VH-VL binders against o27280. Designs and how they scored, part 438

Target 1, 266 residues: o27280
Amino acid sequence: MDSMNVPEVLEIKRIVEESESVKTFIFSWDFRREVRPGQFVMVWDFRDEKPMSVSLIDPVRSEIGISIRRVGEFTDRVHGLSEGDLLGIRGPYGRGFELMGRDILLVGGGIGMAPLAALADEATARGMRVDALVAARTADELLFLDRLEAAGVNISTCTDDGSCGFKGFAHERLLTLEENHDMAAVCGPEPMMFQVMRILDERDVPAQLSLERYMKCAVGICGQCCLDDTGFRVCAEGPVFWSQELSRVREFGRYRRDPAGRRVPW
Short names: E, the ipSAE of ESMFold2; O, the ipSAE of OpenDDE; V2, 0.75 times the mean of E and O plus 0.25 times the DockQ between their complexes.

## First folded at step 18 (VH-VL)

Design Bf20 (framework fv_cemiplimab; at its last look DockQ between E and O 0.89; V2 from the best seeds 0.75)
Fold by OpenDDE, look of step 18:
Structure Bf20 (fold): chain C 266 residues (1-266), chain A 119 residues (1-119), chain B 107 residues (1-107)
Amino acid sequence: as target 1 above (266 residues)
Amino acid sequence: EVQLLESGGVLVQPGGSLRLSCAASGFTFSTYGMTWVRQAPGKGLEWVSGISSRGSTIYFADSVKGRFTISRDNSKNTLYLQMNSLKGEDTAVYYCARDDQYEGHFDPWGQGTLVTVSS
Amino acid sequence: DIQMTQSPSSLSASVGDSITITCRASQSISSYLNWYQQKPGKAPNLLIYAASSLQSGVPSRFSGSGSGTDFTLTIRTLQPEDFATYYCQQSDDTPRTFGPGTVVDFR
């Protein structure tokens, strides 16, 4: 068995509270195992296992960070952990983001900012101009603002309730921005991503979008994360897709499948 | 402008209690960790306590464990240090400082408030 | 706990000199090392974070280097306002710990 498919038991080195519902868990990482923004790892708490995006990649300190939103029993348990506690990590898996051009636009919603934060670090380190549109329901749910600012990212915020920045949704804010970029990376609620993608396509801006689906094996075997019509496996061909790939996916922005395989509308 | 302002430092007797406050402004208080650092007269800096941005994680130096409590009210942008069972060796200027939880550096610092424990 | 040491404990220098202060951790702290400057009666100010990153507003004559256990603060072309006490501090583990400080005074 490939070593990358065996969970490595790692000590939580540090925990960063990003918001009331989001924590970032930092681990020492052997960077002989390459990890890219947009890839995910399987987190094992010795009872259950869930896919989580990598939100921090620090080769200098030999650390990675995994941001986890508290949404269920598994994440409740993980959020109860302390520094020094152990978790199993296997991966990374999936296709990450590809950087191109000089100017990049990041559009993120909620926890979707996790992989984009890592991408922002890489992009800025490469000398790219990075604009980030950070969206959330409320101001308190906006993630990584200070971290992004420290990295040199130009930030625009929008909130559903108008508590910070533009009042409205990310795609609405995007419509007010006329500047085009060489590339865009998008991650967040799928309805948001769907609308953002349409706008970017109309503007001929190459876009990559990170999808979220129920993933069980992470290695393209079980088929639980297969997208209808295309047969794309989010864990193998994704989770990062180009807009032209997603244009072929009928379910995108419309529904997903739950662990039982039932269609669940967005 | 980012500012921190400590208050509450006074003269107390050994065994007494005191609560320090640190008022923060100029930044999103709830997204940063906070820390207390003290400095005895003519001595170096000593880390006292730290608290995460949302208060779910708390740390103490061994010298104050069981006696001090750290807390924060994000709605008031205020950090607190409850000091009980004070000792002479607790005499110091107490600084509050903003703690970047990713980098772990303290910036900025308040002006400090003097706590004197003496009979 | 991670113990921090500094060398020298004090040094005398003249305006225009270049000086070096060393800091050592009892165990590897990666790059989680910060340098602070403190003047008498004043709060400390952050100079360097992450071992070598210059804090905004700090003159470029200040520089930090090192990783693991050994770190160095260098002040080139010492200015009158640079006479102060300097502290290193590790942020790798809790409790956070400071070095004992290095006093830089005029010769």
Scores: ipSAE 0.755, ipTM 0.895, lowest interface PAE 0.8, mean pLDDT 95
Fold by ESMFold2, look of step 18:
Structure Bf20 (fold): chain C 266 residues (1-266), chain A 119 residues (1-119), chain B 107 residues (1-107)
Amino acid sequence: as target 1 above (266 residues)
Amino acid sequence: EVQLLESGGVLVQPGGSLRLSCAASGFTFSTYGMTWVRQAPGKGLEWVSGISSRGSTIYFADSVKGRFTISRDNSKNTLYLQMNSLKGEDTAVYYCARDDQYEGHFDPWGQGTLVTVSS
Amino acid sequence: DIQMTQSPSSLSASVGDSITITCRASQSISSYLNWYQQKPGKAPNLLIYAASSLQSGVPSRFSGSGSGTDFTLTIRTLQPEDFATYYCQQSDDTPRTFGPGTVVDFR
């Protein structure tokens, strides 16, 4: 099998503390394995393996950055690592974002800003005008603001508690922003993405949205990443979908399923 | 306006202890790493110690390892350097500097505080 | 540890001269190389980061180049305020290390 389907053991070169709960782990990377914004990698800590967003893609320095939120046992163990420690990385996998036009809107919630930060770097390098709406529950959870500003991105912020920028949800802030973008890229909590997609569809703005689902194989053969109602595999046909593709998915933004398969509200 | 202000440099005896402080203002302190760099009189720059933005990663130069401790209090926008078992070769101007966690450059620097270790 | 060297250790120059300072790393540091200027009695200040990126507010007569192990700072049309000591610093690995400095003095 292809060498990208077997984890390569890499040393952690640098750790960036993005917030109390988010760290970016930077590795040397051989770019014969091409990486696109919106693709993911499987991170192996020698016990378990989880999909993680690539947030930095730097072919000139031969580096990638992988941003990881501390949310459980696996990510807690990874957050406890130091520079020089080892992780297994396999990938990249999935379909990344496509850029079009000259004006792009990024809408990111929480850790969803990770793949959008990588996309922002590529978009600005191509000479596009980039606007970003960066959302979080609190000011302390807003991610990548200084990095985006340094890249020349025009930033709007919103926080649920109003501690920074607009008080409210991303879609509420979006209603107050200009409507003249050629495309949008969206990543974050699924309820947020659904509301943002609705507004962008009404504005006739082509949008790509990145989904999260459980993954085991990452190449589409085990079925663990399927969207129940369509058979789409997030690891193979996604994680990035056009809004038109996603409109055929009944579960998107409407409900989730518990471990027993029952419909539950978001 | 981004500002860093060191304090605490005085004359101390060999074997003594001293705590330096660096007060930060004009930027979001908790999103940046911080660094101590020293310069002996008439000599070049020597990196001493660094600390990540939330304190989870700490580094020391070999020359100070085991004798110095670095810490930060993000609620007070203050960086500290605890210096123990001081030696004559620790005599220097000590600068604090804001550390870009991605690029690793230092900008800005404080004005420095002089530590003299002499009998 | 990554050792940094600089050449020359000192030089004398006149206003209007063009000068070049070189910095060498003991192993590849990619483009993780920064340049600082320090005037007597003052803290250093950042001139160049990422080998060639000019810090905000630094005059365009300063430029940096290089990658890997060999790096150059160039000052064109030297001004009276440019007489100072210049340091390179690698940020590829810890410990961070500085070159020994280059003193640029008036003739």
Scores: ipSAE 0.654, ipTM 0.854, lowest interface PAE 2.0, mean pLDDT 89
ESMFold2 (binder alone), look of step 18: mean pLDDT 93; pTM 0.950

Design Bf21 (framework fv_cemiplimab; at its last look DockQ between E and O 0.01; V2 from the best seeds 0.00; counts 0 for: pae O 8.1 > 2, placed apart)
Fold by ESMFold2, look of step 18:
Structure Bf21 (fold): chain C 266 residues (1-266), chain A 119 residues (1-119), chain B 107 residues (1-107)
Amino acid sequence: as target 1 above (266 residues)
Amino acid sequence: EVQLLESGGVLVQPGGSLRLSCAASGFTFRTYGMTWVRQAPGKGLEWVSGISSSGSRIYFADSVKGRFTISRDNSKNTLYLQMNSLKGEDTAVYYCARDDQYEGHFDIWGQGTLVTVSS
Amino acid sequence: DIQMTQSPSSLSASVGDSITITCRASQSISNYLNWYQQKPGKAPNLLIYAASSLQSGVPSRFSGSGSGTDFTLTIRTLQPEDFATYYCQQSDDTPRTFGPGTVVDFR
């Protein structure tokens, strides 16, 4: 049995409160199991297991951070934990982001900024120029701003309610930004990612987008993470896809799936 | 301008109580941890207490556990330290500091408020 | 609790000297080590975090190194404003702990 496919029980070393609804849980990690920005882990709390974004990758400290938004019973229980408590972690899984060129644009909505924060750290460590468009419903939900600023990232913000930065949606703000990027990385609500992808395609900016699908096995066997028309498994062929791969997917941006796999409108 | 300003330090008798305040401005207070550090006259720095950004996780040095409490009001951008059962050894300048949740360093400090415990 | 020590407890130096202050942790703290400068009657100022990262606005004559248990702060070409007390502080675990300080005086 592959050690990646059996949860390893790890102690929560530190908790970072990113917002009222988002916490980052930091664990010691053996980097013989390499981790790339855009990959995910499965988090087990003794009752249930859910995929979660890796937002911090620190080989020097031998640590990873996993950012979790409180949205239901599982995440409520995890948010109630303290430093010293235990969680099961298996992974990492999936295809991560690939960096290219000198100038990168990050576009993140809500918790979608988590994998992009990890990517920003890697990009700045390589000496790349990093611009980030950070989107949320309100100012209170903008994530990782201070961390990104400390890393030397050039930040633009937008909020649906206008409480911070541009008032409006991420794709509307994007139309007003300069177009001097070698690539983009996008993660957030699918409707946002779809609109952003269309703009980036029109600008000839290579884009990688990170998708979420319901996952059970995380290694591609169970079929729970398949995309409609392509047969891609998010856990095996993704979660990060190039924009041209996604242009062939009918469901992208049009509907979502519940845990039972049923199509549900956005 | 990013600023922290402590207040409330006075002369108190042993066994007494005192509440210190720290007013924050120029940054998003609710996203940072906060800490109290004290320095007795002519002595080094001693970490006293820390509090997470939401206020839900609280930490104390052994020397003050059970006697001090820490709290914050994110709507008023204010940190508090309630000190009870004060002893002569609590005499110090008390600093509040902004606590980076990832690094655990203290990058912004107030100028301090002096607490003197004597009869 | 993680105990921190510093060496020397004090030193005398001249403008233009290069000096080194050492800090030792009672157990490995990776690179969770921070350095502060404090002048009389003033609050401390952060100089170095993560053992070697220079805080914004701190002159490049300051540098930090080390990992695990042994750390150093180096000041090259000492300036008049550098005569102060220096503290290390670990942030690997709670409670946070400071070293006892190193006083750098004019010779």
Scores: ipSAE 0.644, ipTM 0.851, lowest interface PAE 1.9, mean pLDDT 89
Fold by OpenDDE, look of step 18:
Order: C-alpha cells, then sequence, then structure tokens
Structure Bf21 (fold): chain C 266 residues (1-266), chain A 119 residues (1-119), chain B 107 residues (1-107)
C-alpha cells in the first residue's frame, strides 16, 4: 500500500493536443500495475496534486494517457510542460467501469469523454458495438472524435450552439434516440449526467456514471469527496457508480460541496 | 395531432372492478412514459400511477397500491388501468397523460373519463 | 412522500393585474417543479416545467421561479382567459404529488 501511494516520477513521453484547452499527456506504464477505464490517478507537479482520469490505456506500447483540461493554476502549469518534462503519478485509484452485454452506449460531455475514450477502446477490442453521444458547448470542444471513429465507434455529436451535430444538450439528443443498449457509461457535467441517468433508468438501461468531486487523499481517508446521506467516497467507492447507487445520493445533480465544505449549486 | 383519449369510465358498485383505456395518437408512444391522474368532483389533482416507456418500471400512489394495476401495449399505442376493489373514494375523472420522463412533467392530457363508485 | 403546499388557496384579481402564487415542497426538489392551469370541465394544461421553463405555446406573461423548496408562479398583466385553478407538481420523486391548487377568480 505504501508503494502505491508514493508518486512515481515519470517523464512525459509525448503530448497530444486534443483541443484548444485539452491536452493528453502520455507516459510509459508498467502494466504489472493494472489500470481500468474509469479509474483515476493523482498528478503531482511538485507543487500541487490533482486527480485526473485515465483516457488512454495501451498495453501494446506500455503507455497510458491522461487528458487534462486547462481550467486553473495547476492545469496552467501542466499545460506549460513539454515532452521530456517530469510529473509525479500515483495510482490508479477508484472503481472503474464494468463492461457487460453486446451493445454499449457512451454519453460524454466535455472532458468527461476522457475516461469514456479509454472505455471505448476496451469495448471495441472486445468486439462490442459501441455508440457514443459526444457533447460539447461548441464544435471545437468536441473531444476524441477521430480516435473514436478509428476504433469503430458510432458517433453522434451534440453541441449547445449547433455548430456540430444536434443542437442542444446531451439529454435532449438522447431523447431522440429510440434504440436501447445493454448498458451505458456516462461522464460529464453532473447536471447532464443526472438528466441522462433519468432517461436511461426510464428505458431500463443499466448505467454507470463517473462522478467528479473535490479529492485530496484519493484513498478514502480525508472524506473530502464524501457524498451526502450515503457516505460514499468518490475516490474509494467510485468514481464510477451504478445508477442504482446514485439514486441513493440525494445531492447528485443538485448540489456539490466546495473545498471548504460548503454546499454550492450546480 | 398529438392526442390521448380515455375510455371505460362507468358507474360501478363498491368492491367492483373496472378497466380504463387510453388510446394515444400523433406521437411515438413507445418512447414515452405514461401516467394516470384523477380528480374527484370539486377536488384537486391526484397522481395515481405511472409506467415507464418499456413498461418495466411501475409506480403507484399509496391510496391505490395493491388494488390498481397499470399496463401498456406499445403495439396498440394503448395505456390501461385495471381498478379492483373499488371504493367510493375512487370516484373521479381519470386522466391519462404523457410523461416525457426527463423533467417528469405531463405535457399532453386526455379529456378524462368519469368513474363513479356508488351503491 | 413529498408534500406540496400552495398559497393562497384562492385570490381575486382584475384584468391587467400581476399576481403571484407560491408553492412549497416538504423537502428539496431542486428545480423539478411544474405548473398547470385548469379551467372548469377541462383537462389541465402544462404551463411551466423545470421551475422556470415556459411550455411551448404558453404566453410569456407566465413565468416561474424558485429552487429547492420554494417556488413561485407569476402572471403579469392578467388576461380574461387566465382565470382558472393553478396546480404545482413535483417531479423529483415518486409518488408524484400535486399541490392543493390555487383558484384565481375575477374581482
Amino acid sequence: as target 1 above (266 residues)
Amino acid sequence: EVQLLESGGVLVQPGGSLRLSCAASGFTFRTYGMTWVRQAPGKGLEWVSGISSSGSRIYFADSVKGRFTISRDNSKNTLYLQMNSLKGEDTAVYYCARDDQYEGHFDIWGQGTLVTVSS
Amino acid sequence: DIQMTQSPSSLSASVGDSITITCRASQSISNYLNWYQQKPGKAPNLLIYAASSLQSGVPSRFSGSGSGTDFTLTIRTLQPEDFATYYCQQSDDTPRTFGPGTVVDFR
């Protein structure tokens, strides 16, 4: 356990620019340490540490990828790094996605597509049919489209401004789709996930959703990522939850807690 | 045109049974949840039952649980409410309504059918 | 179950008036609150969904606001056709529940 919690200093092998605000950092990885789509790692830039989802799992090249959106001071620093620079990585942590059935639906919004992209690779490798609803505010913020297409994923796009695909939100697009799947995986803004979950539940489609919360320890000790009423720790019992589990979480889709523990609306 | 049409409302004795039907047209019935709402004479609206688009999820108000059954036939675009062990308190206009299953609002309503339970 | 209440139970107003109806939930329902209008002998009509979203075809003089437990329906510049009974309904949990209704009649 101690070794798992010590950051390993890794060299950035390469950087992929996914969009204007998102970069994927590629690292060599020893796959004796198993990693699953939906799990996260703690990224340490020797000043601060943040949880990031694994967006690429490549056992052939012995590489993993971490996609990071530029949103604040930490990510600004990381985005300033170059190939050959160093980062500390510890993990992976949390519960990842479970694949079942033959047909899977992925619903992702913004950077939420990161773990779903990794899941798509695994699902297609297993011979599953994968449909992906990829949502973003604008066309230039849609992530991993070429990668998903290359993997054989059937893609439907949704943008708030209608610049690409369906004009509207992911849940609105989903309502226009009549086909059910054996399971669904969802990741994105929580209000989106909440609405998507309700639709999927109504359609009797088993769904897994990846939550984002403020995480500090990643090992279920500090309680910063604890969900109200259930005591679920996103870093330990999640970040991937079944819809049945989230149905017990009153705060889901309604509010979150900030770093100071205050209740804030979405 | 989107339309819901209820039928089956009649006079029945206490303890009796009755089956209501709601015929849907003008929209893809199988993609929507459906609900029954009733209104006693001179009273407010009361949610009775709901059913998911697939029919696998079913919900009831406590007042009718164990006595009423909700079902649907998507091939016939029809919603049903089987009412058993009817009571005087069940006297009401029964509305069927479309539930979009997103926000949980009822955007389309039928004109209702009157069920009277009296000796 | 989530209990819904409304205030007032009835009010009298004149054409051109602005009126406000309140609805309260026994627990937080986020924005899962809908408003309906019902005229005598007719089925209810959806006015507002998601607390503040105007249903297609509904005049802009109708507006909804609120979140959590307290909600309001406002009718600006009341028209003759607006005299009716108004109901709130929570869609956060099952069983779905309606408020007791507010009767708006002419003064």
Scores: ipSAE 0.016, ipTM 0.574, lowest interface PAE 8.1, mean pLDDT 92
ESMFold2 (binder alone), look of step 18: mean pLDDT 93; pTM 0.950

Design Bf3 (framework fv_bamlanivimab; at its last look DockQ between E and O 0.89; V2 from the best seeds 0.83)
Fold by ESMFold2, look of step 18:
Structure Bf3 (fold): chain C 266 residues (1-266), chain A 119 residues (1-119), chain B 107 residues (1-107)
Amino acid sequence: as target 1 above (266 residues)
Amino acid sequence: QVQLVQSGAEVKKPGSSVKVSCKASGGTFRSYGISWVRQAPGQGLEWMGRIIPRTGRANYAQKFQGRVTITADKSTSTAYMELSSLRSEDTAVYYCARDDQYEGHFDIWGQGTAVTVSS
Amino acid sequence: DIQMTQSPSSLSASVGDRVTITCRASQSISSYLSWYQQKPGKAPKLLIYAASSLQSGVPSRFSGSGSGTDFTLTITSLQPEDFATYYCQQSDDTPRTFGQGTKVEIK
């Protein structure tokens, strides 16, 4: 387990406008600090720190990309920044995805596609066949489609409102897809991930799922990211878990916890 | 596949403005940008600026700042470039081109719009 | 602004020749370098991006190499349709800038 460390202050080199609500912030990065798809960083805006997924890992150019959805005060402030502005970055932290076999299925909902985009890049670079099921509420919220197409990923889409691809939820679309995968990687809204996990388990497809929980320290000390009944710390033993690890977690897909620790329904 | 179709040639007087359109045919802009590049007769290529149609954010080469406005209409998949205070040296073919936000290359180009500025 | 300098400004070659065009950036641009072909009266056409990646539909006789400040476009067996002007372009920084072009003419 990595020990807690101070944020490094980095200049925003480039901002990619992924959607009206999602931006990818690109920084120069010293890859002596290894980064794996599925790991996260703590982003510090000099007032608060939040965990964010790494969506671009480019050792050749010495660049890292961090995708951030605007959802509250912290992310509003970060979205107001420009190229040349500064952010603090701690990490990376957590357990990343593990690739296996030759055929991988990615199932991503909303911003959950961010770590899966990084994984897709690695998988295609290894010569794997990559299928991605990309889900959102509307067509304008489907993320990384152009990037995934350019990488040679086979894309299926679904939108809640039917504005692009299959009309419905990701797990409903999944039922209509071929079952020819050696593994799956899943990231998105927890109710979606729960339903997708059940289908993949029934198909005996090894699946890794990336969870989000409230975090403060990110190094496993404060206990804020713990899961009920298991003691798993999302920041240390996760955020990526195998489906069988999650099958013994009673809260998964049932409820979440607010910053005060109170149980809140999904 | 997506094509970029530009508006027709224009003949303008010095001091006036021109607005060139660039429509995506066979698709939408999705997350791509649209850059504008001009080429004076017998000369090389000069980048003017770009817009990200999905968000409306534009940026410009310093040389054109204050004279160029680039806009987009997502609902019609059309981008526009307006150049004001025209001078004879603005005589050029104006291209729109699809801009990859990560790499910055231009993989699809419009056919070009000839703009002639003469007294 | 990053200045892009191409060499040579023009060259004459025969069908079947190997042609090499160079492009130098005034500062490192990593691999943020693209090559375009332009024929008279036509829009430019992307050949190479990311310094060495071949654009879909472009013949394999075209190749790109280099990183940092020095880049090369190579045509291994020149064809009649390859007589054109070639431009490099950097995208590491704003504004995007092009080289002045290299005109490839039939000898």
Scores: ipSAE 0.750, ipTM 0.875, lowest interface PAE 1.2, mean pLDDT 90
Fold by OpenDDE, look of step 18:
Structure Bf3 (fold): chain C 266 residues (1-266), chain A 119 residues (1-119), chain B 107 residues (1-107)
Amino acid sequence: as target 1 above (266 residues)
Amino acid sequence: QVQLVQSGAEVKKPGSSVKVSCKASGGTFRSYGISWVRQAPGQGLEWMGRIIPRTGRANYAQKFQGRVTITADKSTSTAYMELSSLRSEDTAVYYCARDDQYEGHFDIWGQGTAVTVSS
Amino acid sequence: DIQMTQSPSSLSASVGDRVTITCRASQSISSYLSWYQQKPGKAPKLLIYAASSLQSGVPSRFSGSGSGTDFTLTITSLQPEDFATYYCQQSDDTPRTFGQGTKVEIK
């Protein structure tokens, strides 16, 4: 088995069209290399390389899925690929989610639902009760609803425009839900995660949140994904963090750094 | 619960075209695809193609490439299958079916549309 | 294309009988195999998906097994309403393909 740091050229086995802007690419995977929900892989299209979350983990079929949102030149090229085409995959990297308790709450926004979908599969397979709050700007951008439903997940939706479910943001919908859970997993726009985390903290619900930062090396060397004040490397200490850890991160919910190292406000 | 309701039976001349509709009643297509499967009299099932209504992208079996067009209207939750240059061999019952993109099985079927091609 | 071959093409059985239908794929399709039941003049009905998962609402007397290239549909105790034609379908590759069907007739 090759080193996890060497890209393995894999054939795209199947492509799932999640939305107009999101596709899931499915690959055969050797599960001697363990992968956990919340971890990411580096996807190489032989020109550039980008970190992507694993959204499907199927040890029975020896497959993984990587969900990619079309947002730039790299993802444009990847979205132009077909089944049978090749991509380089290295990893997995980072710290994934840890499941605990019997009742878990998933709060996801947009493409942030990708790692949570994988987590939902694992949680339900373990017999956990899974509630998912799925947020998006519009109904057409809500991801993985059918898949989650098929897995037995209790779904609540919210959209910015009210085209599906609660009209408003995830944290606003969360405030209307009084039930507590043993644990929460959160992934989405950082402003959303910031507000959701605060609510969960007030409710004394342990929460894990997956951060997105510019990651270049994925192995904690280059420092491009370092968080201010703490020195946390999103690719090494994260991308999944406990709320207690993020409480120490000043920039969380406020800004991130671009590839040039400049502060970019949310 | 979602049901697929297809348009009525068609009788067509050779060389003409037929367009069959498939409407999702009681819901929307969501992220599912819609596959079209036909069955000639006394024969088995033949997959023709699929569309993902949410994205509008369609794929076709090579046998029908260039002669079949599958479309969808999200606003009306309706999928369409148009088959051109009809031949007597195209006489069949045409089914639409909800297509799970991950599993690839068809869990909901339309009632079928009989298409007869005769001179 | 992946060819699906069912066996037998037809069989006669009595109520209460154990019925077994096999489906063979021309190449490995993992567990991407579904079984359908079709009665005359009706659309196919999904019975089993993912090779062995029972579709909701389908009686427990139906079961599926197998992986790779060889699959089996089993009816433990045939009921009067089970006389029909059964199809296997692979969903591992495009185009999707079906077996030629197995007609289960009353003896």
Scores: ipSAE 0.875, ipTM 0.931, lowest interface PAE 0.6, mean pLDDT 95
ESMFold2 (binder alone), look of step 18: mean pLDDT 92; pTM 0.945

